# Ledger of designs, part 2: VH-VL binders against q95uq1

Target 1, 197 residues: q95uq1
Amino acid sequence: MSDNHEEESNVPAYVPGKHVSVDQLKQQDAEDEALKRYKESLLGTGVHAPKDDPRKLVIKEMKIQIEGRPDTIYPLDTKELIKEMKTKPFVLKESCHYKITLTFNIQHDIVSGLKQTNTVYRKGIKVSTEKHMLGSFAPQALAHSVTNPRHGWEEAPSGMLARGSYTAKVVFTDDDNEEHLSVEYAFSIKSDWKSDD
Short names: E, the ipSAE of ESMFold2; O, the ipSAE of OpenDDE; V2, 0.75 times the mean of E and O plus 0.25 times the DockQ between their complexes.

## First folded at step 1 (VH-VL)

Design i09 (framework fv_indenebart)
Fold by ESMFold2-Fast, scan of step 1:
Structure i09 (fold): chain C 197 residues (1-197), chain A 117 residues (1-117), chain B 115 residues (1-115)
Amino acid sequence: as target 1 above (197 residues)
Amino acid sequence: EVQLLESGGGLVQPGGSLRLSCAASGFTFGSYAMSWVRQAPGKGLEWVSSIWGSGGSTYYADSVKGRFTISRDNSKNTLYLQMNSLRAEDTAVYYCAKDLYWGFDYWGQGTTVTVSS
Amino acid sequence: QAVLTQPASLSASPGASASLTCTLRSGINVGTYRIYWYQQKPGSPPQYLLRYKSDSDKQQGSGVPSRFSGSKDASANAGILLISGLQSEDEADYYCMIWYSSASVFGGGTKLTVL
């Protein structure tokens, strides 16, 4: 299931055991010039998040791209938007080519070994579970972006048994088995596109 | 090298106001967060407030929110604490501290605030 | 309940070692936090001793002798200040502190008596 995605992921280098708060990074050894520059970089990029927002993972959006169709974008940066996602299903046509991009920020601490587990259900029955290692990420001003598949497109299933309504749950965890976020969403597989997509 | 010198403490009536100052020297003042920490007579340390080096972010203990305001003047290397609506439980020695972004590596001698009728 | 708990007092002999504990409330993982340690002698302001999160993330205060060191006890959910080769001048109040939930939180302090 899981290849070593850290070796093929875009950013950043995998650093196991580096669960360090932003405040703790700011307190790094002042004798080290590289450490001083890194600390100044963190401060200058505005990566210090308020502690009244305790989230380490903030997903700004999930983008669903279908070849030859307009992108579908779900903003997810608030609890309310996350809860609403399940009520706004997207449509995949049989055999269409698609990919999903997550845009997110990391706050407070370096997150080591961020993973996603996506479980798909049909009529309450689990039909698939996919796990992806996303990598290790540090707080930074510019959002991180991860696309699955990394290259090309995934192909939607086809056939009478594949058509229908689905629900899914994606859970984000790290090397410490800390659960950062859980999102439920819905989609359907249809024989052709309708006015709803 | 690093010196922090507090002033402005004194005796004040409940409901009164005081402004504390802390004159800093021996380091690049604007590059470091600064904090106020207090200690009631015979009691432990209690963090009061912190301000980022640029002055852009401030933090307050729940016990002082809405009554105290931390500020700084980087051109004068001076930290301030404006204390309003003072209560008997605010009686303490107030220390100015050079913050290593939430830890404190240097402390002043303290200035005493007594709130009494 | 208190975020940080320290025993009120501890006694130890000259030349012995003292282990001072700083216990985090249930639900707050000690592994996550950098713990700062401060020493306060009567009539004086607190003095920074050291900070410790891990062996790769620690710092000794200026002029603080190496016989002062930090560590953690994960099973007790506690930070530890170890003072080796106790001297009479080590008699003082010791405070631990973490940054938690937009606040610097101090323990209640431990009075160390060197008898």
Scores: ipSAE 0.000, ipTM 0.427, lowest interface PAE 18.1, mean pLDDT 80

Design i10 (framework fv_indenebart)
Fold by ESMFold2-Fast, scan of step 1:
Parts: sequence; C-alpha cells; structure tokens
Structure i10 (fold): chain C 197 residues (1-197), chain A 118 residues (1-118), chain B 115 residues (1-115)
Amino acid sequence: as target 1 above (197 residues)
Amino acid sequence: EVQLLESGGGLVQPGGSLRLSCAASGFTFSSYDMSWVRQAPGKGLEWVSSISTSGGSTYYADSVKGRFTISRDNSKNTLYLQMNSLRAEDTAVYYCARGPYYDYFDYWGQGTTVTVSS
Amino acid sequence: QAVLTQPASLSASPGASASLTCTLRSGINVDSYRIYWYQQKPGSPPQYLLRYNSDSDKQQGSGVPSRFSGSKDASANAGILLISGLQSEDEADYYCMIWHSSGWVFGGGTKLTVL
C-alpha cells in the first residue's frame, strides 16, 4: 500500500501553477473577448453551481473495480452518504487486482494541485499512508474522473497477518493546503470471495 | 485577437546557447500558464516546458531538464526559453503555446526555427 | 517503447468517416487517461480539437465541428478520434496527447489524406 511521492507526478491532467479563482480571472479580463470566449469554450455550456451549495469539491461516486468481479459503486454526493460509507465495507480477496475510481465535480473556483492522502488503519493502528496527486481541475458541467492506480491494477495484500478488517480515511487537499473533504470508509481482506447469491 | 509571436531562433553550433522569446498580445498574459512545444523536421510534436501564471512553477521534459530554462516577464507580456548545451537533436521548430490552462494548449504561435549544426 | 503510438497514415474518401487510433503502451491502461487531440495542417501550427476521458468527461474545442468526436477502445487499449462526413479541409496531421509520469506526451501523429 505504500506509494512513493514520485509516483504522484503521474496524473491524468496537468497541474497548473499558482492557485487562481475562476471569478477572479473573469472579472480581471471582463473586456478581453478572446479570453472570455476561451473560458466559455473551456467550461462548455457554462459553470452553474447550485445555489446554497458552497462546496468546491463534490464527489459524485467512488467505484471499486476488481478484476473479474462486478464493480461496487458508492454514491457520495451528499454529506449523509459520506457519513454512511464506513458502515458499508467492501471486500478484497487476498492478492486480487483492484482499482478505485473517483467521479467528482469542481464548483465555484479552480482547484490547483488537488491531492488525496489515504491512511489505512487496522485495530486503530496506522498500517499505511499513500498520497496521490490528482491534478488541477476547473469548474465544469461534466464530471472529472480519476483512477488509482493511474495504470494497471493495485494488488491486495496476502497472508494470515494481512487478513482482517480495516478502516481508512481519505483527505482531499490542494496546493494552498485547503482541506476540501474527508471521507472515512471500511474494507476487509479475506481468503476467498463469498457467494454472489 | 490572441497572437503569439516567437523570435530568437537561428543556427547555432553544438554546445552553444540561444534564447527564444514569445511576444503575447490580445489577452491578459498574466492570467495564463504558457508553454513551449517543439517539432523536429518531418517529425511529431514534443512538449518542452511549461510555466505557471506567476512564474513560480516550472515543468520540463526529461530531454531538456538541466539545459533549458523557461521564464516569463508579465510586465512585458513575454515568454522566454533559455537553451544551453544545445545538441543536434534539439533542432526543431519551437512553438509558443498558451496553456495548458486546465490541461490543453488552446493557441499556438507560428513557430521559430532552431538549427543545431556546425 | 513509445508511450503513445499512432499509425503514420490513413486515407479515406470525402463524405466517409475516418477513425484515428492512439494506442497506449502495454502496462498503461487507456481507461485511466484523458486523451487530447490536435490537428495540424501543413505550414501551420497545431489547433486543439477536443479531449475525451469518458462520455461524462469530454470537451469540444471552440469552433470545432460536431462531426469530430472522441472515444476509447478498451480491447485495443486505444483512444479514438472519429471524423464523420469527411471534407477535403480535414486533410491534416492529427496528434493525440496525454499527461504521463511528469509531463505531456504526444503520439507520433497520423497523416489523414482525403481523396
């Protein structure tokens, strides 16, 4: 489960420089028609954040993909669903190949250098901390999607000591060290898959 | 109208240096990341370097790290590429490009030719 | 081995459709990458066309006709640029691009001939 920070440079999107808000850019260049047209093209049909939703990062879903098995999907676009996630653990068979895909929207402002820090615990003891650079993302109507690992599959641990129940906490931060979201979830590592019913 | 105009290309011997400039107009230069992308004769595109809006963050292709330096002067609306220890394989047309603002290059200049040969 | 591979050339007739492929190196899964497409006509700089990651994560460039679209072929581990209703002005070099490791990587380009 331990990743090198160098591997965090592999991202589906470029990480731009210093943080700059979308509204700040729009206001600054109100009379620049080329920039206005470019920003409108970039944002598609426009950026429309729901009224009374102050969130910059909205996770639509987390998808657990296991090679040769059906996907498990967790909708996470409300605070209630996020709080419930740790009560609905997923199962990984020893040595199975898996990956996790996050589908999310960015609202209000550009988020520069979005990264996730995933810390895994067993019986309250920290067993690993992985950090992944996701990239920089603009507000837009279409959801962004990021998969970890970026390429191939992650292999689940194996052995008697690896089997058991785990809890995890993933924290999303950016280049300004703003914490956007924290999600707790649970999973278990087992010797075999149970019947699909 | 967005315009990017490159200059500073020319013939240089291996081991030599050149400084490329890109004069930007028609937009607020300080609001965009800027990049250099090159194309060797008869070959494809190769990203060289990118610089953030303030100039505080720079990124380089492995092929040019330690030899090339990207910089910008927002007061002059100008992007630069300082090229040192030039090699024959650096021979290319060098394009100034706006972006990757939210991860693509939206406007490109006409390019300036750099030939590294004796 | 190259990160992205594109066929050197492709030809198609006016009014037909052309499917341009961008194949990712073995070990790199196309499902994990957002793929960008650029068009370059002889003597001109490249122009951005579109990006595609999924049907829910795609974007068309300004002024790019709707007959240009992106997709992926998981079995071929490739991104695809589809150009429908081919016109003579579509004759150009087409490049795909992804962010991989620590930088932007372009494919070698495909020359599309419309004849």
Scores: ipSAE 0.000, ipTM 0.443, lowest interface PAE 15.9, mean pLDDT 80

Design i11 (framework fv_indenebart; at its last look DockQ between E and O 0.03; V2 from the best seeds 0.00; counts 0 for: pae O 12.9 > 2, placed apart)
Fold by ESMFold2-Fast, scan of step 1:
Structure i11 (fold): chain C 197 residues (1-197), chain A 122 residues (1-122), chain B 115 residues (1-115)
Amino acid sequence: as target 1 above (197 residues)
Amino acid sequence: EVQLLESGGGLVQPGGSLRLSCAASGFTFSEYAMSWVRQAPGKGLEWVSSISGSGTSTYYADSVKGRFTISRDNSKNTLYLQMNSLRAEDTAVYYCAKEYTTYSGEYYFDYWGQGTTVTVSS
Amino acid sequence: QAVLTQPASLSASPGASASLTCTLRSGFNVGTYRIYWYQQKPGSPPQYLLRYKSDSNKQQGSGVPSRFSGSKDASANAGILLISGLQSEDEADYYCMIWHSEAWVFGGGTKLTVL
């Protein structure tokens, strides 16, 4: 008879504490701090809105985080990258836990009551519409960051009817009903991450 | 689309000087750090220098410190590398690279130019 | 002398898997570093692939296929790039990179041949 055999998809019944010494953990933090210091020196300080750029909202990136998987980051700071977004779909496994983080700059003036409306389509049919109030944001050099869901994870749908290709359109508006940006993107829901060959 | 176009390479004698340029388009140049990375014939990549978006912070590889100066002109969307006291071992293709420093905590070189060739020979 | 060491060449068959290693010099603990991987095809500039520090701290480049993945071998003091389901398009030089102190450091590169 065999003892315990942990399958890749199984939720661990017991997660042992990290077997990392205090010295190793401090060294690990020190290397992260070195890269963080480099990053902070590259960003500088102050507000740098280009004189010829009238945009009030500039999305820097969209980050897709899936529990147990590598983060995927889409740079979106140019009109060209935004237009090409729909040609670079991401994959969600049935019932996986995920969250999406938007990182953005505000230029010129405060944006009050920034709202996100996300509409998802499958084969041209609208399957959902979600509206999220993001808040009010001031111009600053360091970008703002908003994650959905705010707490925990969202769960991807499951079942044969849920599997397939999706497209989505997200529109950003404010309290004055000014439309700041519209982005189209694509994703697929699959039974597994890797091909069976 | 993001484009980086290097120029200024050529043949120079040991001890000579060259100034490389990189013309950038398709992104807000002043908001991103830029780097120079070189590759000697038949060899691997070697990072040379980095500069912040504002131009106020610079970093150099030990092999070029004191001889090379990185700079930028944000009004012209152009990155520069002033190379002085050139040595035979500086012979390489020099790539201009855009650094994507995410505010969410990630960092990598996301776009590279085609490179410009520098040959230091007598 | 070199901080990061990579095998000069590696050959593998189409459809097979290739494991590319990046070994850190004695005195550098692979457990503490983020290992970045880049691909360079002949006549082209490098392209970012992915970054790996740990199973809970890793990132994939946009548009990079899931058949590319990162890991570490602590006993060998090495970072690993795994390419599964090899295709002819994967023939390229692969470079690892770390940030250490105040500098970016590249490995010497591995030329992957798919035959």
Scores: ipSAE 0.137, ipTM 0.637, lowest interface PAE 4.7, mean pLDDT 82
Fold by ESMFold2, look of step 2:
Structure i11 (fold): chain C 197 residues (1-197), chain A 122 residues (1-122), chain B 115 residues (1-115)
Amino acid sequence: as target 1 above (197 residues)
Amino acid sequence: EVQLLESGGGLVQPGGSLRLSCAASGFTFSEYAMSWVRQAPGKGLEWVSSISGSGTSTYYADSVKGRFTISRDNSKNTLYLQMNSLRAEDTAVYYCAKEYTTYSGEYYFDYWGQGTTVTVSS
Amino acid sequence: QAVLTQPASLSASPGASASLTCTLRSGFNVGTYRIYWYQQKPGSPPQYLLRYKSDSNKQQGSGVPSRFSGSKDASANAGILLISGLQSEDEADYYCMIWHSEAWVFGGGTKLTVL
């Protein structure tokens, strides 16, 4: 996850760095690799399909990466955590470069033709809608993940009209137009990173 | 809401045994590794043991190997620590902690119980 | 010899900054470790703050104010927790943690007093 990251990865492992004759790079990954192996041994739980949960798609996490800033991770593995997202907005500095990764499990049956729709609002007014075709997903022991954008970074808008508080809703539907997930979240665009006391 | 509630602490003689329990709620217990971390009076934190979500892999600090056994019952959402051959240096508050494991490679203890106190004295 | 060494106490004034160090024993290279930080207030369990590996590989705990940040001092072989704009509620014990040799290892902790 330090470098050489591919956005299509569905496994909880770092992509090993490119082979380099500088021992420094290999040494800096060594202890992280040991921790990764330890954690992978702890995730030996197989596909979970609770008998009383009919959902085919269960959200686990939203991760916001901002270039030059710490990652922000929203655990979403409980209904309470999903509800809390809209009350815990994240901050984007105008013109910053960012990525958003959603991690989810598929249970019971395959989900065919999954589509992601993200709608953004400013003070109740819809300001954008983006749709992404994700494909088909089967139940697996390891969760699936999707990253937007697929390549590179997204750039936050800038200027006086762009600054402010936003709400958003991400919805997953399949090729039968069944809704599998709806998550509401919040963010703001500001001119700088400083926080108020 | 995620809740972790430890129980089973108390006063015990050196060489004795005690079993700690941690009742978990508010998350899918079987999907997450769990840990015990202890804190002696006036001292710092010490990791004791970890167990995989399925219960098939266990790890122990050197100071407790052979004396302590971590286990879980996923049907009861309960984590256990069986402590045998107790010593004075095992006196501590024992916390159960939920490990946060994400497929993006983040590893930390995201929720902790309030702890249960174990006192080993003559 | 402890793997992680933290000073036992540190005092600082409200509004100032505090730098809390976590020094790795000789033979360890701080550059290869993720340094995790926890805060513990009296009578409460610890709370996760953040972890730092490098400026391109770091993570802030949910709801942790941006005035908390991590860094490293390679020449001192140490991880650093910086708390800027100190507030009275920052008075607490602070622990660093690493993963090494199939074990989580905590530092001895630093008691931060804010006068």
Scores: ipSAE 0.013, ipTM 0.606, lowest interface PAE 7.5, mean pLDDT 82
Fold by OpenDDE, look of step 2:
Structure i11 (fold): chain C 197 residues (1-197), chain A 122 residues (1-122), chain B 115 residues (1-115)
Amino acid sequence: as target 1 above (197 residues)
Amino acid sequence: EVQLLESGGGLVQPGGSLRLSCAASGFTFSEYAMSWVRQAPGKGLEWVSSISGSGTSTYYADSVKGRFTISRDNSKNTLYLQMNSLRAEDTAVYYCAKEYTTYSGEYYFDYWGQGTTVTVSS
Amino acid sequence: QAVLTQPASLSASPGASASLTCTLRSGFNVGTYRIYWYQQKPGSPPQYLLRYKSDSNKQQGSGVPSRFSGSKDASANAGILLISGLQSEDEADYYCMIWHSEAWVFGGGTKLTVL
């Protein structure tokens, strides 16, 4: 029986605010220092050029970092690359320390209350769900990067029952439950890096 | 088979209101953005509005901002365009269009309805 | 000036090639945009033909003949739709389209006549 575990990130509770567009934000002449700081934190100093893409969130890369091992990098610029990623599972040695970094651009408008949901499947059965509140992101010159966990490392499960092949789905949603992105990847938990488990 | 059927067109006076509908079938309606594109008699194509699959994100042409509202009911597989404060220049055939959307950067109108005619005249 | 400019009309003979241009206004770089092309026949809705971003990034619509192809002319700051081996059924209006400033923008369209 696959235990479905739902874990929420220890990120402070985010209270969804009113959605404010970049244009609205720019037009707000509020002498509120707090608002100014908020604007600066979101908009940065970069020049935002319109892109030929209606998407608000565009994924660029997924990076798997394993302590003591080389990074695995998946470029995600095209549909073909995303499909290819599913066919190229990365390996986690049991009890290893790892983290995942997603790199993405925000376009056209502020994405408010961005939430990342990670669901892991084994043999088509959901085995875990993790939800991470990421916050609000504005268009900026540099791509955004989100690492989970934010601090430290995640430990890969261990034991005979943990070993095997997995698939995972990452979904990004905003405060309005708009789905901005869905990507799938695969991985294997093994007793050793070269194990045929 | 994908089908899009527009309705609600007609004759209306300047300053009047009209509501267009587009009934969709043959695909998972909620997974795709939808758009309205119009064409005045003997003129070219003009994009009017788009709405995301969930209905959360909307886009409008400057010519219709503040007057038109795009919406959808995913439970009914129907797209709407509420048109207020209509003007003579809004006279056109209004097409419902499905957007082919991927997160890999592919966006275009892959299916179109036959259109519904809106005439704004005194 | 419009963001996209197309010639109002173009005529060509059967079997010949037609080159339809979609010129971007000065200040806009054609290299930064995906250009989408549509065909519209009289009494019918538009039909998607193809999109062109670069030689390595193009997509043709389903059922669209291979004689239709897209390109860009950087020197002219224009997208190009090339129709090779013109057929009588290719007589139609052709529209280019881009996404710009949170809007879809169409060109004025070109009426292609096959003589």
Scores: ipSAE 0.000, ipTM 0.544, lowest interface PAE 12.9, mean pLDDT 84
ESMFold2 (binder alone), look of step 2: mean pLDDT 93; pTM 0.941

Design i12 (framework fv_indenebart)
Fold by ESMFold2-Fast, scan of step 1:
Structure i12 (fold): chain C 197 residues (1-197), chain A 123 residues (1-123), chain B 115 residues (1-115)
Amino acid sequence: as target 1 above (197 residues)
Amino acid sequence: EVQLLESGGGLVQPGGSLRLSCAASGFTFSSHAMSWVRQAPGKGLEWVSSISDSGGSTYYADSVKGRFTISRDNSKNTLYLQMNSLRAEDTAVYYCAREYDFWSGYEDAFDIWGQGTTVTVSS
Amino acid sequence: QAVLTQPASLSASPGASASLTCTLRSGINVGTYKIYWYQQKPGSPPQYLLRYKSDSDKQQGSGVPSRFSGSKDASANAGILLISGLQSEDEADYYCAIWHSSAYVFGGGTKLTVL
């Protein structure tokens, strides 16, 4: 195995950890499988989508929660807002605790095996690529919500090499390899908070 | 830098006791479940024990149940394995490993391993 | 009987593909389980490669090249690790693992020789 040319990173390594017990994780695995089967059974019992909106995945917002600080919310339900996101970077303080919640609607048909591929860049160089399974989702009036991590908090990297500006591209695909959405965003890791962060 | 450093291994007589330690650094230790995995000389991997992030839940392989006790001190970022009534078959390199959850808590693995500490049970 | 069985050894040439099998004991349905794969080079601790349950429930380890992939063979009741475009540095021991009943269970390991 050669890791050198796949996801090389010059920042201190910090990989998101497991924030639940082994028993809780096994219970969540069983619930995820049951949820997938349930949502597949809803195919054909959908909610009427707008006639002039062909999108199957509509992300309403992305919420960034940082422990001890106000939430940062990015509305993303239009293509103009999605394009604007990369000009509005968010800030993470070294070692801060954070989590991200996506709120979204599914339209027209069930989306099976919705997953995201998140690629992070520093000065144009790819530093990581992460793939995450979100689940299977049926059309419904009420928005779906997915939080990462599911429980607890994720910790931001720390150290002089971790500080700096980052850009990222997240691509949402499904089991049929249909690409639903691609979003570019930016963030920075700093030693301290600014007044307006 | 994410790092796990094991210590406490050594030579012991059958029936003896030994306590292993694993010092964690570079991540929030209190947010991760932790495990011990061993490997006998020239043999494969064998899971020994796991402990939840809070220390409230513990799990043991049948081969060590009743003899080994896993514990942790989150204030010291340290994982322990107390080994009692040691047998020749317990001779192995003992690895400390972090359980990693990617995103929703459904995706786990032993993603970070220490270098191991050697336990030899011999007369 | 062992819960997981792996062939002791496998050899393949540089640039070729290797399929490493992890067979579950009769009575344990491979379709139900997440199968974890680990690589261990001589003198080093194991490294996480990937896990595979289904095409919709799989995960690649950080830094693990796309030429490493997981799948299942239902007729053989086995998990499969496929390594494409073999390189000399892929020579290592490969272990599969599952959580079964109340324990993590490792396979016996396959030594992959690249020559």
Scores: ipSAE 0.000, ipTM 0.418, lowest interface PAE 19.1, mean pLDDT 79

Design i13 (framework fv_indenebart)
Fold by ESMFold2-Fast, scan of step 1:
Structure i13 (fold): chain C 197 residues (1-197), chain A 120 residues (1-120), chain B 115 residues (1-115)
Amino acid sequence: as target 1 above (197 residues)
Amino acid sequence: EVQLLESGGGLVQPGGSLRLSCAASGFTFNSYAMSWVRQAPGKGLEWVSSISGYGGSTYYADSVKGRFTISRDNSKNTLYLQMNSLRAEDTAVYYCARHRYLSGWYFDLWGQGTTVTVSS
Amino acid sequence: QAVLTQPASLSASPGASASLTCTLRSDINVGTYRIYWYQQKPGSPPQYLLRYKSDSDKQQGSGVPSRFSGSKDASANAGILLISGLQSEDEADYYCMIWHSSAEVFGGGTKLTVL
């Protein structure tokens, strides 16, 4: 989120003869225009959203970083890409170090208390549920970025019982209990880097 | 727990200064515009000042312009109000309030207030 | 002249309805404004209740019962907070607010007594 320091040096130009018809712009909701200007001044400039895109949360990408391996990047900015994610599993080696970064835009309004709930399944059986609070985010042109863990690395589980294929469902909700996005993905835990290395 | 806690109020003589603090917890502080709203004893609410999420824009009521300065330290999740040249009419409970934008702007979270008394 | 005017006090019986008015200064038209309402109980900070501009542009605060509602009286140039089925716990000060001249402007408040 950025706040622009704009000086009051721009004096609106007067255009003689054009102001008579412009008076009809006063039919606009005066409070909505004032609130929009106030919001832009308090939240920063560049607040915009396509009128044909009602989404408040637009995930640009999910990046999986594994120590010593190339990053795996899933673009998620369209419904088709979100649907395809579950068909493109990634591999985690036992005890490998990893972290996940989400890059996203917020549109239309502030999203307060954005959180992700990640539920992992193995052969239809629920293995774990983890919730991570991402924070509150305002509309802005520059994408937001959140990495988990914030510092260092997470360690993948190990052992014969941990190895196998998994599916997961991540749901993004906020303090108003609005569900913004649900994504299904797949991964496997293996003894060595063999598949999709 | 989502909350705001004010501190720094007290008794001061006319012409004196005070700095109020508001400690925020439980939410991403820099994503919200914040305000100070005061209430004189037995009187109504009066908006005093507002500040943008990163502090780039500030607004003041005409009654406090040039005397009060609103600021914030997002690394400490803290909002401040520096009050100079205090007058008897500045005597009030000062509330810290969070702006919520949801198709309109309103104060959805308030602190418990801190009392400022200006008298000789 | 004050931008928003509220009567200082109002009394109503338990179970009855109370209609609290917020009158806008004559140079501004209530039709173009969202009226925000706040409740303040003794010893407590204010709590946001709701906002009302029109039936298509209104919003209820979290946890605020449906017996609280907003409306407008165009002929009086006023916003209205209606509280139906009054309970003793509704005894409080009620403030209206609008965005005017890039500032938040509060009314003087109405003390509602439930007796």
Scores: ipSAE 0.020, ipTM 0.487, lowest interface PAE 5.9, mean pLDDT 81

Design i14 (framework fv_indenebart)
Fold by ESMFold2-Fast, scan of step 1:
Structure i14 (fold): chain C 197 residues (1-197), chain A 121 residues (1-121), chain B 115 residues (1-115)
Amino acid sequence: as target 1 above (197 residues)
Amino acid sequence: EVQLLESGGGLVQPGGSLRLSCAASGFTFSSYAMSWVRQAPGKGLEWVSSISPSGGSTYYADSVKGRFTISRDNSKNTLYLQMNSLRAEDTAVYYCARGLDYSSSWPFDYWGQGTTVTVSS
Amino acid sequence: QAVLTQPASLSASPGASASLTCTLRSGINVGTYRIYWYQQKPGSPPQYLLRYKSDSDKQQGSGVPSRFSGSKDASANAGILLISGLQSEDEADYYCMTWHDSAYVFGGGTKLTVL
């Protein structure tokens, strides 16, 4: 809920803890109007709420970054691309360092408390469920970007029992428990990289 | 019965100023973005400027930035275009049109009859 | 370079079909764009005809006959306005339009002559 966005860099900041005077209230109102105008301006730069497109969340792409290897990018902005993702699994080497970046647009209105719930399965059995709070996001022309982990890298599991093929389902919801999107994907954990990975 | 009626056009000298008005009726004016689109004699359509429903956001074609100002008075259901530093290439019929891809409107779903602006010495 | 390009003129016979093209600049993928079409008869203001992005995202203007329809030609990177059962009153200038990078952009217009 407390994430800073690109739009905040163009809006005057309020200084917390100051004594409130009539002049300070007028200054705060002017700053609120500037934020309102900036938000309205985003709609005129090609950000709009299409009448025939009810989606509030449009994932443009998912990027898998592995330390020392090229990025793997999955475009996800259509239903067909989302379905195809499960047929194109990615590979993680045991103990490799990785991170995942989502690039997305928000349509229609502000989405408050956007979160993802990622459930991983092996041979049909649930092996983990993780929830990540992404933040609150407004409609804007430039796509939002969120990387997990925010700092550093995640480390892939290791050991003979960790190696194998996995499927996963990620569901995006908000503070109102509205489900925006569900995506199924696949991946494998291997002892070493292959030339076709 | 959406109606848009432009006025204020006329003959003006280069460097002069002119203010166009568009009187809207038949819909809730304050709920729609409004636009100005022009057409030079024998030429095609060119978008000039748009304004959000509240009037808080304005947009301009590069050719008119710094010279033209779009505004609206929702209490009077009226759209305005203040044109300063007019040039010969601003000679056109100026149309008032409803909407852009914002709120409940679509771009230019209704048009007025147009008002003629001629910039000549 | 122009964002939208239209042929200056097109001629067709009464009862035939006319396909009017609106080509997007190289580097812009027509597949993601919503194309709007407007008709202008001599001495009249433009009239909204329809918009087309996809079969699931399209809209017909009020009072616009079903013989007017929109589509896209991905190979040509173009939006298409199809007018079937062409009538003499269809003789007009036709403009395509889209929103691209902070601006509404019109094509140059196609003059349709019905002979």
Scores: ipSAE 0.000, ipTM 0.429, lowest interface PAE 17.3, mean pLDDT 80

